# Designs tried in a protein design chat: VHH binders against q9xw16. Part 64

Target 1, 132 residues: q9xw16
Amino acid sequence: MSGWNAYIDTMTAAAPSIKRCAIVGAADGSVWARTEADNVFKASEEELKTFVALFNDVTQVPAKGADIEGVHYVVPRTEESLIFGKKENTGFFAVKTKSAVLIAVYEGPNEVAAQVRKAVESMQTYLNNAGY
Short names: E, the ipSAE of ESMFold2; O, the ipSAE of OpenDDE; V2, 0.75 times the mean of E and O plus 0.25 times the DockQ between their complexes.

## First folded at step 3 (VHH)

Design n44 (framework vhh_gocatamig_d2)
Fold by ESMFold2-Fast, scan of step 3:
Structure n44 (fold): chain B 132 residues (1-132), chain A 119 residues (1-119)
Amino acid sequence: as target 1 above (132 residues)
Amino acid sequence: EVQLVESGGGLVQPGGSLTLSCAASGFTFSDYYLYWYRQAPGKKRELVAGIYSGGDTYYMDSVKGRFTISRDNAKNSVYLQMNSLRAEDTAVYYCAATPPLYSGWFDPWGQGTLVTVSS
């Protein structure tokens, strides 16, 4: 069985500018799958538990930002079930499904960010339709 | 529907070369993202190389400069040219295709082709 790692591979193939990514449980931030080895996604479960709780009220997030892998990102605005952030030449997109949160960290300009967002949102739609 | 058939694997000496081929049927090939995975005994599957419809490519760091992915839309095929092969390249190699807009829960891969690098 390929398990959840196949979806990590699918997202990184669709948007090569993704440096690291993970799929975590929406309720507790438990890691279901993540990039590994030289591309390891380095967030603790404690950090991820805090991060997924942001989806309980995304409207509060722009005032305080968000932390991923020990890096503080400015969150300029949020959308329903979407949090995204910027830190210099790097950024992230995170989307919530019924049971999961997908997090992708990328590097590059706005054109790259648009590609990453599309990859993450496509996977979000897919997982929601599959009941996750 | 989509069917992918890999070929070209075999036994080769270190420093040798092999070309893997993947023939696709059942879809309009030119619009798809095509990629090669491999799985060595006791290890997880890893993405080796990918190619977009426009020709942009991705390679994992350990194969950069040694492997080249290419596609031939008229022949409905994708290729992986492997040069300067090493023992650690020994694996079953799988071909996969993903539409430009992700639409499947999990697209099945081809059956795989075995590459053994040994003296």
Scores: ipSAE 0.000, ipTM 0.133, lowest interface PAE 14.3, mean pLDDT 80

Design n5 (framework vhh_7pa5_2; at its last look DockQ between E and O 0.03; V2 from the best seeds 0.00; counts 0 for: pae E 9.2 > 2, placed apart)
Fold by OpenDDE, look of step 4:
Structure n5 (fold): chain B 132 residues (1-132), chain A 119 residues (1-119)
Amino acid sequence: as target 1 above (132 residues)
Amino acid sequence: QVQLVESGGGMVQPGGSLRLSCAASGFTFSDYYMYWVRRAPGKGPEWVSTISSSGSYTYYADSVKGRFTISRDNAKNTLYLQMNSLKPEDTALYYCARDFYESGPFDYWGQGTQVTVSS
């Protein structure tokens, strides 16, 4: 178990509505850690490579949406280091650090999104300050 | 064997102060970034502060910024956390943790020291 798994546990503990999450390399989408067992994060290598590349120009993402684990999400808005999407009672938050992308897929009413965002952004800040 | 042993916790009233220590052994302390992390009951771990290997750079969570000060004495292999103006929401088990880039963050951490802020 790598040290990166601890951050998966931290995010999922901070936001119980998170169903699956992953930490991947910002450069190539390689998986550093992910939820496993009954909550396996199932995005393919090719999909993740495409996803992390969205951060090269986030301004175009709302028009196109984003795909994670074969699911297409509407992306209402983006920020320089933040992409989030919605689909019915599910959604995702993805934040970019210096070297990583954190992806959290959640399920629940819209109000749970605030807690998920807080969890991933808190981790984003921590990892950035740690140099990652 | 890598070891991290936290101490200095206790019970204080709101507005009080505590100074935590972390004794490190089994590795070259001065080569590593060090962290303080805390966990309140029923909550996941929360990052508190980071200090660079030499101590030249420090970082803080917004929730503790201006109140907490992280420092280190590499000659003594010791990490410190000065906590001032403590609040009830600071109540948690506080951990000292080591960063190692090759194996990922938090490769080692101690058993923690309990901090309780209550009137």
Scores: ipSAE 0.015, ipTM 0.264, lowest interface PAE 7.2, mean pLDDT 90
Fold by ESMFold2-Fast, scan of step 3:
Structure n5 (fold): chain B 132 residues (1-132), chain A 119 residues (1-119)
Amino acid sequence: as target 1 above (132 residues)
Amino acid sequence: QVQLVESGGGMVQPGGSLRLSCAASGFTFSDYYMYWVRRAPGKGPEWVSTISSSGSYTYYADSVKGRFTISRDNAKNTLYLQMNSLKPEDTALYYCARDFYESGPFDYWGQGTQVTVSS
């Protein structure tokens, strides 16, 4: 609850093609901060609980895909702390830290996706170093 | 410049097999995850399979799991898709694709190869 919106603002400033994003608890998917108003992140608590549980075994994710905001994404591959997916020109990057999961939904071409990934991974590193 | 050239498609009866190849050039093939993606008539692109740069990790869409096998030969800069127990719903234009600078949206550089499964 305390100041987590500043990290949302930092990520969206670093990658303006992020349409919506959130920081949620890794254990339960509880929302710590999210984009609001015109960019409201719309995932339900039930969906987020299901989503963060995917990080318990990322190797199973490509076969099933992932659902964010009621949208089913194809997840072609995963890394130990990274799930990313695509649906046409829309995609997401989600990274796990010690205590949190960062989720960023974007729209745009491949160059935009690379910028979004960099922003999310930079924040992941920062939060891990801060003990989160 | 990056080039991906698919081959091995054709017509086959249900239950048959085909092996697709993708010849890669213009980049360090062994550094990239590679993908097979297909486009069926009247539909959008569907991801089929993934292989890691080393070949140690493979992933498959549920629709092809147990029937298709992805593999690669990094010495020959070639990606393969072995397709067994083919079904009419596997009819599509098949593309190989690579990661775009590790961001993973599929970078196409080929015409694709047509697979038609009919009796």
Scores: ipSAE 0.367, ipTM 0.684, lowest interface PAE 2.8, mean pLDDT 87
Fold by ESMFold2, look of step 4:
Structure n5 (fold): chain B 132 residues (1-132), chain A 119 residues (1-119)
Amino acid sequence: as target 1 above (132 residues)
Amino acid sequence: QVQLVESGGGMVQPGGSLRLSCAASGFTFSDYYMYWVRRAPGKGPEWVSTISSSGSYTYYADSVKGRFTISRDNAKNTLYLQMNSLKPEDTALYYCARDFYESGPFDYWGQGTQVTVSS
């Protein structure tokens, strides 16, 4: 499992405003890697199964929002492989690869949000090109 | 072509200071977050510091927080790393970086500048 941890480190280094993040299986929400220690990504298996299933039809997500770590986010819009959620001064970006969903929870202003999106989408492209 | 050229490395005693520079060309420097990364002998790359495109937000690895200061001069297309209270474990080849991910986890590296903290 520590091999996947390098990708967690890469995303948090690329966008240090990321407070917590995870790489989870797209089919079942199983955790492949996550931030640990003071910034542990805390989501139950049940919550993650529900969350990754949102990518089965992203067009339905704005009507109902999304839950991560027990926090409900408004989802203003989606793209085919991207779900973006917002709550107060925090938010998340989640992107789907062939095999995984990358989830990053962040705090900060619009410049920060743009960098978080770039970090997760760049990793999405990298993993897709690697066959994941 | 994107080019990043680091300079300012050298040999110092423990407790000493160095200031690294990174000259950027071939892209609009002020549009990008910039990063310092280091590679110690026999080890993989270690993230050191990040600065936002405007310079308003800075971030540091725990191992360097309080000792290193990242800054940028967007008019000169130059990134800096002020390194104070240097320790032997800071010995490494230091690179500036622009982007991650499209061709690997760390993309668009400079050639690096060597920092050696003697014991």
Scores: ipSAE 0.007, ipTM 0.378, lowest interface PAE 9.2, mean pLDDT 85
ESMFold2 (binder alone), look of step 4: mean pLDDT 86; pTM 0.866

Design n6 (framework vhh_7pa5_2)
Fold by ESMFold2-Fast, scan of step 3:
Structure n6 (fold): chain B 132 residues (1-132), chain A 119 residues (1-119)
Amino acid sequence: as target 1 above (132 residues)
Amino acid sequence: QVQLVESGGGMVQPGGSLRLSCAASGFTFSDYYMYWVRRAPGKGPEWVSTISSSGSYTYYADSVKGRFTISRDNAKNTLYLQMNSLKPEDTALYYCAAEWYDSLGYDYWGQGTQVTVSS
């Protein structure tokens, strides 16, 4: 792990409503960094490999939804490098960079979701500019 | 006041068709992504379809793809769902919902219109 946990800390500090998050490899879903201990991100390697493959054609995702940590989320729409999902009072944002996928799971209303999206997209911009 | 009013529900035999409408008022309809969401008795809400603010992009749940068509008329502030080849599992209360393009969930919900498919 090359200090990738510093980026996890940056995102969670920017959006405290993030309950769990991870940075994974875009090609294979391998975990580079994730929240730990009481906030451990629990997705399996098989699930993450399936999840990152969704970015190969995001337009197909709303028809099927997406699974993260064994939870099925409704995905009402996608953007070119963004998949976001909803389930009751929970949701996630996942963004793809050149080499990584950032996944943040949050709890709360649309107001906190907006903060989470901003934090994740800011990190996406930073990592793309850094060559990742 | 923001208002979404669904209509067009009813009872139909399997294989039949219905057309749902959603009349929107109190906001700039053409700025919003619009959605159809349904809730069957004893089940949670299920997303059915999405249409972009311009109408250029549409998305469907796998369970309805090829049978349902979402459309909108921005001049009339109206959202539609054409439902063909209806099945008993399509029986549900159908809601329309609106989301601003910078927002993350449904900003507004309607009261729903009941669709019952039975023999």
Scores: ipSAE 0.015, ipTM 0.371, lowest interface PAE 5.7, mean pLDDT 85

Design n7 (framework vhh_7pa5_2)
Fold by ESMFold2-Fast, scan of step 3:
Structure n7 (fold): chain B 132 residues (1-132), chain A 119 residues (1-119)
Amino acid sequence: as target 1 above (132 residues)
Amino acid sequence: QVQLVESGGGMVQPGGSLRLSCAASGFTFSDYWMYWVRRAPGKGPEWVSTINTGGGSTYYADSVKGRFTISRDNAKNTLYLQMNSLKPEDTALYYCARDLPPYRGFDYWGQGTQVTVSS
């Protein structure tokens, strides 16, 4: 296990339709780990800082949507620790833990989205239990 | 088979009004949160409004607050969007969409209904 990269690998193995993902700091959006090479997660530090701040009041997010990797997503609703978005055949799930935000970008139909959500929520539970 | 059929679009002048309808079939309409989503020419999809199962909770995009009203009639399996004080920037293809629990996104089925606001 090399730091946080093993958690990225676990999520992508659990949901192969995840195209890109990252684990970032909840306070500042700093990247702890992300997919690389052909699947590089491209969000800037500034974009991620803005994105993680959305978890301070998720009820405002549906009105404005969310931007990840320069792509604007429609966010139809949120939960306390979950923001999800959709744009055509692409989408994302982002979940907040005590110290981190997990972001997974996927491609495919709604059946694929269910698998991606399960993968990120499983990791969210694991990290919360580990004190992160 | 899930079907959502939008209607009520048309051409109006700025300041005009339209009421969109969405006829739902193939599922228990009263069990689902519903959405209106639009796509303007040359842009990606934009969420417009959300309504809960009973119609008592509604949410709106900042761009339409105070002008649009979402409502539903569960006895008729129909979703509505009342659009007042229409602006040229409201020109778009409008889709109704069904929430997919457990919050895995939404789907929309159909061609949408075109709204064109021009002088």
Scores: ipSAE 0.000, ipTM 0.281, lowest interface PAE 13.3, mean pLDDT 85

Design n8 (framework vhh_7pa5_2)
Fold by ESMFold2-Fast, scan of step 3:
Structure n8 (fold): chain B 132 residues (1-132), chain A 119 residues (1-119)
Amino acid sequence: as target 1 above (132 residues)
Amino acid sequence: QVQLVESGGGMVQPGGSLRLSCAASGFTFSDYWMYWVRRAPGKGPEWVSTINTGGGSTYYADSVKGRFTISRDNAKNTLYLQMNSLKPEDTALYYCARDYPPPSGFDPWGQGTQVTVSS
């Protein structure tokens, strides 16, 4: 959606270590906004539909892992509205709001990951308070 | 300095058993969830099992349920994986990993311990 790009910009400004990110519809995985150009978020519509469906029962996710942009991530545990994964030097944080799922892919050590998670969770809180 | 050292791997025949250990140092072991992850030849990493801080909650991949048991001894700063009824498909390097405290993910894995199941 037009206008949702401002939230992408806010997250990437707050956590410069975010390599790619997107805001997608929680019901269907439809892309509302994503990073573009040199930081294009490359997940297909089918992959995103599958990914957002993981939030229907996060307790099953560690057994299967998660796929984002054709990359399979290990998900050792989940939290209520949070799925995070790792594959060597790459990781992601994905959080669900009432209407959206925010996905941020990063590269770097766990100190970098902490900044990324904080940015994503701050946006999750903001969107939930705004009714999304 | 956080260190995780895996041991206990080896070669066994199908149906055999092995007990893996992970010795933790450089952090308060009892404050962290712990994981076992494996990497089979030519494949990416696969999550195997998770245990909470007190050891009272455990979770397993579908491929190992009923055969593997994760446990921990917080007094000894050691994580264990008891592997029974081993299959050739269990052949992999096995790593232990520490959950990094929120708001981040888990630590990079160490060198691992090799498990080979062949007949």
Scores: ipSAE 0.006, ipTM 0.412, lowest interface PAE 10.0, mean pLDDT 84

Design n9 (framework vhh_7pa5_2)
Fold by ESMFold2-Fast, scan of step 3:
Structure n9 (fold): chain B 132 residues (1-132), chain A 119 residues (1-119)
Amino acid sequence: as target 1 above (132 residues)
Amino acid sequence: QVQLVESGGGMVQPGGSLRLSCAASGFTFSDYWMYWVRRAPGKGPEWVSTINTGGGSTYYADSVKGRFTISRDNAKNTLYLQMNSLKPEDTALYYCAKGELPPYSFDYWGQGTQVTVSS
């Protein structure tokens, strides 16, 4: 099995409010690792391919929103390598590295979102520095 | 030039112990997460363990939890795997690696070190 599962475990340990997450290929949305069992990340192949393509022009995303696991999220704004969304008590942060996109879905109030963002961005920084 | 050289493998009886080493050169070892990966005869590669840059966070495959311990010595640019309570199922060629791309395949920079567990 993939060694990428260790990064999933690291992010969820750093931010316990992460309910599900995945690491996918930036070029094609192929799943490198994801949470499983009770916390299974359940996006389809076609949905992930569509999602990673959003990073080709993040300025278009707030007008359309984003779909993850069949859930449509409102995307209030984007940054060059960051897309985040909110839907009621659920949200996500997605960041792009050189070769990957990290997606973390969380549940909880806006206060916990800051910790989730920090965990995802810390992993993004590490992977970029490692050449991924 | 990145080099990873594994050593410490051998033949051992079930219940025995071995300590594997990986000598790294050609990059700033302390800046990278490191992995142990194994390949058993007739099987694909299996991730075994991960350690973060400082050595404070470690992760293990369910098949080795409680029996194997990964560690590192950044001053010596060396990665270790302490293997206790070895089982026949642990028989494999063991590799160290800096990362994995694409999924379910690993870039191996050394020839690996053979571990054989048999009576």
Scores: ipSAE 0.000, ipTM 0.137, lowest interface PAE 16.0, mean pLDDT 81

Design q1 (framework vhh_4orz_3)
Fold by ESMFold2-Fast, scan of step 3:
Structure q1 (fold): chain B 132 residues (1-132), chain A 118 residues (1-118)
Amino acid sequence: as target 1 above (132 residues)
Amino acid sequence: EVQLVESGGGLVQAGGSLRLFCAASGFTFSRYAMAWLRQAPGKRREWVALIYSKGSTDYADSVKDRFTISRDNAKNTVSLQMNSLKPEDTAIYFCAAKYYSGLRYDYWGQGTQVTVSS
C-alpha cells in the first residue's frame, strides 16, 4: 500500500530487458514490492534473507556465488553496495541502499545488461536521496 | 481506524512463562508483518521478534530459543510465548505492524507491562 509498487513500475519501464525484479528490506529480505503475474519474482523468504545478508561483506561473495529464484549465479566481482552475477543467458544486478536492496533479473546479451545496470543504479540513487 | 491492542502482561518469577496477545483491526492483517518490541525503563526500545506475512520468523539473539512468535490470520492476532523468563526481560512490550520491511513500523500498540522478579 505504501506506493512501493510505483518504483517497480518505474524500473521496468526504464529497462524493458528486466524480466523480474523486487525491492526488499536490507535488514531481513522481506518483500516491499515485486513484479507479479507473468513476471512474478519467485525468490523465497529464506532465499531473500540469505541474499541480503551477502551485503554485510560483499568481498566474500565472488568465492561462493549467489542464489536467486533457485538459480545459482557466478559473481565475478563485487563493488561497494553492488552484487551482480551471470548464468548462461540470464543475469542479475542487486544494489543496496540505506534500508533496501533492489534486485533485477534480466535475460539477454551484454548490451541489455548495461541498460539494466543503469536503471538499477539510478533507482538506488533516487532511494538513497529519499532517505531509504 | 487502525488498532493494535496488547494483553497478557503481568508479574512473573524468573524461570516462569507468559503469553502475550495482540489483537489487530482496521487493516488487512494477513498482508502485514507483525512484530514485538520492548522497552525497559531508561533504555532504548529494542526489537524482539518478527513474523512475516507468509509465516517465517526472526528473533533477537537475547530471546532465541526462549520466545516463540505466532499468528492467527483468521482471528487477526499475533502472540508471543515467553519461556524461561529472566529479570532482564522486564519491559513494556509493544505490538507493531509493517507492510513493507525496513526500520519503520506503520502501526503500534500502546504496550503491555511485563515484570520478571527474582
Scores: ipSAE 0.000, ipTM 0.125, lowest interface PAE 15.8, mean pLDDT 84

Design q10 (framework vhh_3k1k_2)
Fold by ESMFold2-Fast, scan of step 3:
Structure q10 (fold): chain B 132 residues (1-132), chain A 119 residues (1-119)
Amino acid sequence: as target 1 above (132 residues)
Amino acid sequence: QVQLVESGGALVQPGGSLRLSCAASGFTFSTYWMRWYRQAPGKEREWVAGIKSSGGYTSYEDSVKGRFTISRDDARNTVYLQMNSLKPEDTAVYYCAKGLTYRYGSDYWGQGTQVTVSS
């Protein structure tokens, strides 16, 4: 009945600029699903544990930035369940649900960021409604 | 010392069912993902299913979705794999592992249990 890889496929299909993404546990950063092969999401277990802990107090994040896949991102601002950042031509959106954190890394100009955000927020709404 | 002991493998006919068990010791069972993998003759090991600590979430390889169900009994330090609608291509040695994620990292493999689905 359960299979988180289908949600990874749904997110990557929704926005062509998403290059890598993952769904991880909100409590511990454990990977539930991620992109593989040529688009492997490469964050370490320790990095993901640190990253999901940022959602405990998102107001601290803009002062320090965030690290994903060994890349340090500038985080211009946060919302209650959203952290996003930009570095040159790469960026990410991460959203927290009841039990999960969805992370999407994209490449491309600023005008594609809105599409990526919309895809990630749509999945967040879906998972929250499904009890996740 | 970490120990995982798989059991329940047998010869079954196509369409049959089996329940595999994995008895664990030597670590705090309830805090780890438990996983099943399999290896068919001449093939690489394949991840089959994972169950999060305390049974909150499950994840499955696409070819077994709807047919296999992973479950756990934290009081008995045991993880199970209920296999229904078995196919000849499910023939493999099945292995139990622990980890910090549903599929990757910090694994310890057991001895394995042979499942044969014969036409």
Scores: ipSAE 0.000, ipTM 0.128, lowest interface PAE 15.5, mean pLDDT 82

Design q11 (framework vhh_3k1k_2)
Fold by ESMFold2-Fast, scan of step 3:
Structure q11 (fold): chain B 132 residues (1-132), chain A 119 residues (1-119)
Amino acid sequence: as target 1 above (132 residues)
Amino acid sequence: QVQLVESGGALVQPGGSLRLSCAASGFTFSTYWMRWYRQAPGKEREWVAGIKSSGGYTSYEDSVKGRFTISRDDARNTVYLQMNSLKPEDTAVYYCAASYKYPGLFDYWGQGTQVTVSS
């Protein structure tokens, strides 16, 4: 039990449409905290290492998409510290801080997507201010 | 009372090494993330390195990667910062911080230890 689980709990409480999420190291994709049990975030260490490396050049991501938990997502566009994707009624938001990448997988329409984005961006701001 | 006490700061020549220690008391050390920050005169406090409560993950500011190593000894309630290949720009007061739920806002902070790198 790490203190990082408290941030996972905070994000999921703020956006109930988040089905699975994780906080991982920006340098190597190592898992700091993730949802468990029925909501276990299933991405492999290899997949996460590949995923966090996408933030080194986000301009390449829309052409290729992104893989999370073995699922290939279409990425319509990126921002400097934000990658998001959609596949049917499932989607994700991933934001980079100085030392971490927050990944939230959700299900639902665009209005719940906005809520999920707000939750991850609020946590991104908090962690950046904390030096992470 | 929660207390963090840094030690090991000294004057060293460029290219030298130092090991900083931070001794913690008053809380369950093993459950806390531990971080090192530094502050040079006229600059804001800057994050340097962090180590997860489980001890399995470490993170570093880009300018210190490959030169600094953070480690912890939970049996001794101590976190360390091994500083190698020191540069004049590493001159600062170094602080340790402990956080559980609210890093950056509810951290426990030490008083700092001065590191000076000068020829």
Scores: ipSAE 0.000, ipTM 0.142, lowest interface PAE 13.7, mean pLDDT 83

Design q2 (framework vhh_4orz_3)
Fold by ESMFold2-Fast, scan of step 3:
Structure q2 (fold): chain B 132 residues (1-132), chain A 118 residues (1-118)
Amino acid sequence: as target 1 above (132 residues)
Amino acid sequence: EVQLVESGGGLVQAGGSLRLFCAASGFTFSRYAMAWLRQAPGKRREWVALIYSKGSTDYADSVKDRFTISRDNAKNTVSLQMNSLKPEDTAIYFCATGYKYLSPFDYWGQGTQVTVSS
């Protein structure tokens, strides 16, 4: 197992409602780790490069939304290191650390979304403290 | 099994240059980010440079514009070109990748010593 896969496992264990997730490089969107097989995170390289560039100016994102896995999400608002989106019963949370972007796609109501956000933000804090 | 073997360290005077090499084996090198970290005497490890699988790079502020990280996916190597060395750069330098449990860069080689004299 890769060391980055262990972080994927940790996040999905903390929030079982995460359907698919990935850890990608903040500079270029390169995949460090992602869910695989039946839960494979299916974003293209072009899409991920475009997505991580959104963190260069998050204030522009609510006007345009964001695309993940070919799905267009409405982004209601952003915070400096957080982009989140919603489409019907599906949503995502993406957080930026110093060197990485964590993306988690989930399915479920607002209570589920809150659990997923907590898991992603906890991992963001851990990675930032570790220098990533 | 993942193996990382560093080389290229040595003694150099302030203002000089060194090039470090890391030979990697036991994993699909081209799919992983590679990093150089260092540990100065009596200090904790700190990251220095990072190269992503697609070739983009990041540097710690302390080494920006002086160090250059690069990779050769055909040879499974990562290197660190260190220019304008300062006494503060004295440390053991480690090559790292994300392979050990719960740590993205917990797999480290033995390291290579870099000593910069004034």
Scores: ipSAE 0.000, ipTM 0.152, lowest interface PAE 12.6, mean pLDDT 81

Design q3 (framework vhh_4orz_3)
Fold by ESMFold2-Fast, scan of step 3:
Structure q3 (fold): chain B 132 residues (1-132), chain A 118 residues (1-118)
Amino acid sequence: as target 1 above (132 residues)
Amino acid sequence: EVQLVESGGGLVQAGGSLRLFCAASGFTFSRYAMAWLRQAPGKRREWVALIYSKGSTDYADSVKDRFTISRDNAKNTVSLQMNSLKPEDTAIYFCAARLYSSGWYDYWGQGTQVTVSS
């Protein structure tokens, strides 16, 4: 294991349609790991602090939407510990674990979205079982 | 302490061959599936080859008839034989280990550079 970057590598290998992703602290939005180089996840620390706070009450999110990488996404609904949004042909899935929030941004149709959601939720389960 | 240490990378001419090695320690190697993944400059990491604990293998379409993965459980080593190398094979090659078949990698090496000149 090479720390949190290993989980980024695992998630992107499991779902190649993920364009950018990050693992951030649930308490403060601090970046633990993110995609880099041509796939750099571009969210600011202030944006991430605001974003992780949405998990304090996910029921309020559909009325507000969510901002990731300076892009405002429509959030049609939320589920327990899951926020997702869509904007045209792009979207994101974000899930909360005990200590972390996983965020994956993707491009593609509904079939691609389902694959990305599965990868993100599988990683959420894995990390929760590992105590994170 | 878990370690995966890659070796065998280097510079090679197009059409040439290289053999990569990964020495594993600190875990029960024979129980793990072992994989090679690669990352070219500016691109995301992609899976290349996998060998399951019982010895069956899978390959990405891009390498299927050119690369061969093998393991030696007595030496805790996994190897990747790379034949008919192309410039597009230029990447850092990573060794990884996973216990469960779901594709989650538990352990990663630091990587070894492979450069294929045209």
Scores: ipSAE 0.000, ipTM 0.108, lowest interface PAE 18.2, mean pLDDT 84

